# VH-VL binders against N-acetylmuramate alpha-1-phosphate uridylyltransferase (murU), part 12

Target 1, 242 residues: N-acetylmuramate alpha-1-phosphate uridylyltransferase (murU), of Caulobacter vibrioides (q9a2m1)
Amino acid sequence: MSQAPKIAMVLAAGLGTRMRPLTNDRPKALVEVAGKALIDHMLDRLVAASVETAVVNVHYFADLVEAHLRAREAKGLAPRIVISDERVQALETGGGIKHALALLGEGPVFVANIDSIWIEHAGAAVDAVAAAWDPERMDVCLMLASTTESLGFHDTGDVFLSADGLVRFKDAGEIAPLVYVGVHICKPEITADGPDGPFSLLPLWKRLAADGRVCGVAPEGLWMHVGDPQAKLAAEARLAEA

## First folded at step 4 (VH-VL)

Design b18 (framework fv_ozuriftamab)
Fold by ESMFold2-Fast, scan of step 4:
Structure b18 (fold): chain C 242 residues (1-242), chain A 120 residues (1-120), chain B 106 residues (1-106)
Amino acid sequence: as target 1 above (242 residues)
Amino acid sequence: EVQLVQSGAEVKKPGESLRISCKGSGYTFTDYYMHWVRQAPGQGLEWMGGINPNSGGTGYNQKFKGRVTISADKSISTAYLQWSSLKASDTAMYYCARDWGEYGDYFDYWGQGTLVTVSS
Amino acid sequence: AIQLTQSPSSLSASVGDRVTITCSATSSVSYMHWYLQKPGQSPQLLIYDASNRATGVPDRFSGSGSGTDFTLKISRVEAEDVGVYYCQQYSSYPLTFGQGTKVEIK
């Protein structure tokens, strides 16, 4: 039985160097957009999708991230927070999940970056990913957006999406119409055979997609990558219009 | 240990054909794209194109499209750059480089380069 | 095509000096990378996505910037840092490099 995941891996261990000077004395996860920390934007979206537990990896200003999340819990806000400690070394997207495997349990999880913010035009975007998930057919299901309805993401795109929901990663030099916008569902055990230390999910996704094991869904909306101070201001302007 | 090993230097005449190679080792060859970057004598770097070794799908800088062919043989983890008819202006150092991808792919490993000299 | 212009075109520094190299793009770039080509060698990755150091790159190298303006800094240059530095964008095809900045050490 395919149920929406109750656990999310939230990737918050990034250095945030492109956000300077905003990240000189705080991690990127705690940079505010429209009066709310980036991590809180994402956690609120996950709660709306019925996530009960978030496993959050920490590295840069790890104590500040932990303190913020404990203060959030003290206010009575879901989800329950479990810290995955990467203080010694940041492990990137694939390594972070592999390191957290014991905390993620058995079964599929949401995986979320903290630097994606969006405006929905047709229903709840995270719910659309959950609705598309089928563990018999899929190891990964990506939330996608059109390159023409996204700001601050890769201009050449990432993927093509078939009518059946299957993902093809673009060929070298090819322009793809859709970008990955920082939320997916996966079977976290796909990282178990990955390298020790830091590694990216992308090579693993490309291999799984070639086997027909990666799906995607492109909910209607506007998607914003908050990667630097100008992108923060641009996102705030767009949110104020909505 | 990841390595990209390119074929040796070539000296050719205008009009001749040539194929140079780049062999990957120490990683799963089909997980990464392979690109070709040229450097004319005393000049900077110029992207020529790339290939997805798993699908054989290629993309080219328009400047080189139709003049060169990029291919790969995944059974021997080798990518190729081929000319049917060389010109003197093809004299350059040619590098292969792989991209492993995060947002905004980058070239993390480069071959040692193949010097191609085309003169009459 | 996005054109990248580096400044300065060349510089000469003494060991321990701070070196700053800039890269300006004709349109907004989401993904900018920096490479070093030492004399007689292949390019090697220094910085990816504006500000992340590649594996094994010393912390004296740092990158910053967004939009159309990016900067590479060497806080205390060493003799082994001699070479040509290139910025490169991966935001649109064709992929393009800056013209290079030659760094010589006295």
Scores: ipSAE 0.011, ipTM 0.504, lowest interface PAE 9.5, mean pLDDT 88

Design b19 (framework fv_ozuriftamab)
Fold by ESMFold2-Fast, scan of step 4:
Structure b19 (fold): chain C 242 residues (1-242), chain A 120 residues (1-120), chain B 106 residues (1-106)
Amino acid sequence: as target 1 above (242 residues)
Amino acid sequence: EVQLVQSGAEVKKPGESLRISCKGSGYTFTDYYMHWVRQAPGQGLEWMGGINPNSGGTGYNQKFKGRVTISADKSISTAYLQWSSLKASDTAMYYCARDWSYYGDYFDYWGQGTLVTVSS
Amino acid sequence: AIQLTQSPSSLSASVGDRVTITCSATSSVSYMHWYLQKPGQSPQLLIYDASNRATGVPDRFSGSGSGTDFTLKISRVEAEDVGVYYCQQYSSYPLTFGQGTKVEIK
């Protein structure tokens, strides 16, 4: 049994290319859904799960992201914000965590994308990931959603989940019932032996899953990926009816 | 119906302690930041500080840091402003005002005010 | 600290007049709001985020501006608009208000 992580890595260094024209003069993290910036939606969820510090990587419109986060912090809002600077080059998901290792402390952390919004049907989703976490069994624990209870994620899915919580990534040409919805817990040191520069977490997750070290949980709810302007409008419509 | 109801007027002597309150009703108390704004007789509005009732995190105008304590009890939807030792210069009208605690940045509702008079 | 200076400090208007109040900041402000304090009452929100009218505020009130210069306009002032108007920035701590503009109706 372990305590839930108090630190989160928040991945905000994306270019937001698919969100254009909304991202022509602002980063994706500051695009508003239902009157609140995407990054604030995610930070509020992490605070509800007792996260005390968020390490946020910045690249595209880095000064605007940093100013927004300092303004949020100045209002007395948790979590405490630590900026991981990627202004020179975006390092992707794996490279971003590797670059931030010194800021993440020792122990497991939450890792969160800024473009996932959800409606909970039974309890707090992030708490469900924390409750499932077991460092003796896992290096990674993924928050998952059914392809039938998620909007804006790919229809072919990402993973299969066994009855005991083990994740298997689908093979080429296979359709999987569950998608990764942008929040997980990991031991950040799994990125330490990664390449220098940009790299994705996905190949690393596939290797760890083959060794039985990746688990997941699918909390009851509806997940929405805000990847483009149409998805933003769709998410706002669903939130309005909730 | 949203309401912020403040405690009644106070008359105190220099050196005395005081705590005034602001009770929110008609909304989820922990969803909104609560601020204290001071108005000395015949003067304008001056921000003193605020609190996030959900986290207990506070921010202060440096002018008032160490002079007052801002706190909240979310179980009874009440925010507080407290002095350990009042001075005559603390004579003022004190308002509480709320804003959205998630990326909120304007005071949409204000309390009726608490007049504090400090004199010998 | 961002200092806010309002102009004019006071004015007298007749019912039906156009009233213009300006607020100048020493540094760029992203979040500027306007409040009205009627005599003997608490302040009330008029305009938030430079140009958005608060719920229940008549359409004769409008706001504009960006950066360091912001304006509040009353297209046709009414007797009930008497009071002190304050601008307020929420871009950095400490939060600050302008010194106020007193509007009197003759």
Scores: ipSAE 0.000, ipTM 0.393, lowest interface PAE 19.6, mean pLDDT 87

Design b20 (framework fv_ozuriftamab)
Fold by ESMFold2-Fast, scan of step 4:
Structure b20 (fold): chain C 242 residues (1-242), chain A 121 residues (1-121), chain B 106 residues (1-106)
Amino acid sequence: as target 1 above (242 residues)
Amino acid sequence: EVQLVQSGAEVKKPGESLRISCKGSGYTFTDYYMHWVRQAPGQGLEWMGGINPNSGGTGYNQKFKGRVTISADKSISTAYLQWSSLKASDTAMYYCARETVYEYGDYFDYWGQGTLVTVSS
Amino acid sequence: AIQLTQSPSSLSASVGDRVTITCSATSSVSYMHWYLQKPGQSPQLLIYDASNRATGVPDRFSGSGSGTDFTLKISRVEAEDVGVYYCQQYSSYPLTFGQGTKVEIK
């Protein structure tokens, strides 16, 4: 079968609370950066990595997200969109994937947040994650960036990366050099035994990392987390001068 | 469901050793970091440090590094805060607090009831 | 270390009043959280990551801000809102709290 996933889970069900007032009347996924909606930035990156289908979860202003995605498809743009409906309640990262399991098929998938934008300095970043993926060695492969090559992420970092690509999550009070920047490959069935309802992927990742099943790659580039209106403005400035 | 239960109040003299505890229940103990926060009488909150119960790895506020030891026993879902030699200035309420697993900045979602430590006489 | 200064240090409000508490940091903060400590109780989470309301927290509580300036608002204060409110940063170690804002209802 294909080494690189053809299916992506795109996590668009977030409330976008920090993005207010821009999200008072629209979901974060539809906030524009440099004239393009956040979700379109991510979908375009996934298409460039040969993703054919995106399963998109919707909650906050779900009708607007669906209308936007159908309009995108009507223009002839890939990928094919499948909606995972969370209108009743947002299920968070782990719950969202578990809820979408039947839509994701069998095999590894990309999982992408909609609020990460980046500038590539050496090759396509999503392709680097695909190239690093090895289902014999890993259940999760994280796209990472140095805290010094990322804006809008926390300075404490998230993880350490070994020479062999193994991820170790930092201990309490420890500063880690790398942050997770919103794209990974996983075996989505790792969520199957999770609780019914909302839950985060992060406790699961920490358990898998302790077992040596989480790897990562840090492609060269600059990563920007578009988490609030000031970060949006900063990202637009950096993109304009790139 | 989630509960953090701390050991009872302690009255000690300067120079004595002490260990207080925080037992977690209703969740997978090793999935969340545990932190210690102190509150001197009539004062605000002060972060002391934390532990990853899965690895045993610790981080400290430099003000307390070398003066206290944070540890955990994952077999009984319990975190500890220890002093080898107490000082009168250690008189305070001590809270344990669980750090969430949030995609961005983590926060303290559950707190223990507190352990009052009095060091005098 | 990032120092957090809250304003005001204390206030007295009547039921139904709007209460505004500000937290200022000595350098830019990525993540700011707010806790309430009611008299004789442990602190409890109110707002995380500047503006997200914790589970079970009434919608009269709201948070906003970014960079160095953050605000907690209570739209219509109730008697049960008495206590000390603390901001807390998770941007760098050591983690730090503001000095607290005491809210009395009278």
Scores: ipSAE 0.374, ipTM 0.757, lowest interface PAE 4.2, mean pLDDT 91

Design b21 (framework fv_ozuriftamab)
Fold by ESMFold2-Fast, scan of step 4:
Structure b21 (fold): chain C 242 residues (1-242), chain A 122 residues (1-122), chain B 106 residues (1-106)
Amino acid sequence: as target 1 above (242 residues)
Amino acid sequence: EVQLVQSGAEVKKPGESLRISCKGSGYTFTDYYMHWVRQAPGQGLEWMGGINPNSGGTGYNQKFKGRVTISADKSISTAYLQWSSLKASDTAMYYCARETVYEYGDSYFDYWGQGTLVTVSS
Amino acid sequence: AIQLTQSPSSLSASVGDRVTITCSATSSVSYMHWYLQKPGQSPQLLIYDASNRATGVPDRFSGSGSGTDFTLKISRVEAEDVGVYYCQQYSSYPLTFGQGTKVEIK
């Protein structure tokens, strides 16, 4: 039994440019993989981890995203949806969280991209992140996968993981064994002193990692980044095999 | 406004040492990796390596490993490319380029310096 | 290393023509970018991640492709588009560029 976050920030405000032509008339969050919208794949994973509220930022085709999420709620499906409106300007990962701070409450939250899908080989992956979370030691805890257990992520990797769970981001030209796969827990207030407007979480994570405040876990499974139409077909093929 | 300003053109003889620079301004220097890209006369672009200015950690194209040193001084927002002993084959235009990250972890070179022409002749 | 081959190596177009440049990789590429180097200038980012136009890039430029085959199109070429176009992969080290496609307008 852990004190896993009950609130998630779901990042759905991306333009989906790589997914064209699939995103010409719909947002990436509503592109279907194996008959289910990308956002629904992620929301179902968060519900399985006992998330009760999802704060979802919207920008591109915002009305369609909102309509889909309200229809989902009308069917009696968790989580409760709170919309963070970015119609005026998409704020990227860091700016999106900073904009949503008042909606996220106090305490740690899950943060999830909508374009990561996975097959679990040992236990629930999101639960593994929650089990590793320790607010006294960490400001961020990343869900990671081996470059050999991931599709559609870069082969050069993102990070190294120490035996005690500390993350080091690779240096330029270095090959790292693990990639970030789109789910983490953080203290959302780490974004409060960020710039106004759009900004990425990655520079903030690198600074926190240098202070020993970023941890990670690599659950067993296969992770798939659904970033373009080819990756969507590849993910569907792998899901059909499972 | 983001700018990368490189040091001026150099004319050197084989065996001489050289260090060229790339000064970043208009952004937090330590938040972005800096890379060096070479262009030999009449040829295309060739990646040499890069540096994380915050840690000082470097990566090299194997072709250039041991032949050049990439470094950075974060106190003055400047990256360097250095040779201990130049060869005629080092004659080229050298560009610095900033690596940025798209929202979902994509990386590309968003800003480039104006280039430093290095001529090595006997 | 992933080798990138561009086609054609050079072309001459008239203003208003459609220009198509291809980039073929020896293995699958997750991140393909395109740069334009105008005569006497530094390279500048044109398209990142196969299909996203960089800030300030006119909509006559478009990119597409996945896996090993990528395409850059200029729907209505203008005189200012003269230069050498380079594809570049950011999927594995060493980072590599195509050999370049020279576009002349006359």
Scores: ipSAE 0.372, ipTM 0.751, lowest interface PAE 4.1, mean pLDDT 90

Design b22 (framework fv_ozuriftamab)
Fold by ESMFold2-Fast, scan of step 4:
Structure b22 (fold): chain C 242 residues (1-242), chain A 121 residues (1-121), chain B 106 residues (1-106)
Amino acid sequence: as target 1 above (242 residues)
Amino acid sequence: EVQLVQSGAEVKKPGESLRISCKGSGYTFTDYYMHWVRQAPGQGLEWMGGINPNSGGTGYNQKFKGRVTISADKSISTAYLQWSSLKASDTAMYYCARETWYEYGDYFDYWGQGTLVTVSS
Amino acid sequence: AIQLTQSPSSLSASVGDRVTITCSATSSVSYMHWYLQKPGQSPQLLIYDASNRATGVPDRFSGSGSGTDFTLKISRVEAEDVGVYYCQQYSSYPLTFGQGTKVEIK
């Protein structure tokens, strides 16, 4: 599909400290849920959405992540992997994308966290984000889930979604019905004017949302944030019941 | 550098009105939410509420809703906490705190120095 | 509202000791943060989202836990670590803090 990105930025440079002891000797990206590494769950979802290249940032146990991804390619599995090296310093979500700009090319990209797993109830969720994407109207399009259909995300929610697909971030002390669940499409150049070191995407998203440039879609399903060992066990139990 | 500078100590009588302030500098004031946290003498921390300085939207701990008003003036990068009628039980240290966003959980990254409010007859 | 209970309420340690503080919630907490209030000072962020050290926080501080039970550890306490430690949840409103743990150095 011409409007759907063929390139994804996969954010795998996290320290995984909350996942200990599972991350004492491996990165979070290689922690297994239901017998498959977290990064492989996400890469398989991106492949199903016709992603051809994944730019993966690496920091903690970078050599293990890189070896795993090369072994995956050697098995004939898509996507093609390009490593964005952050061994010297982890740059967070915004800094990681800014650092990878030369590797991401000139068009919009998917951006995916490795710790989101989901069960689909109506069609492919990543395809729904691609179908909602409109570069004339949007700089960012977020995959969202209801707070009642998500596990391991906060109950306060993140955003409201209008009938037109526009995102409004909640005010302080406000409860929002939808949470961001770790996949979006963006124009990666929005990070170009960010600081040189680590920084988060959210202040940028809030500014863009105020300008009407952030949209979202909430596909039907159950989303699970695998942020710690308890959440890993909970996700495995839910996947076994599906 | 990021700084939150609060107004000075206040000594008031019950029934009097009061407004205290928290001025942010070293960052874009409208990009971060501002919250108020109270600490009664010898006690722990208690969240009162917060504000989005860009929209003026507020949220309150129900314990304080109707007893205080939180507001902000983005033209001077200042947040406010206001009482229409003080009570002796309002005696406390009041802190402003900036909420940073982290993708999977928000936290208070910078705090003001505190404003001591003493209400007695 | 989610109630947070810290244990112990106070402790006295010698320089170099390992200090462990726990925070227990009445219901499952998505995000737990830890703050230190040194004598006469404002609270400062130590740990966010259970286990991430804030910028400038020494590596002797570590956090862990999930669900209803969270732990803050100081591997080798120093004199400058005196103060009151607070856990804080960001799962539901109202936001709540634990009652605090006072750490004194012998």
Scores: ipSAE 0.392, ipTM 0.759, lowest interface PAE 3.8, mean pLDDT 90

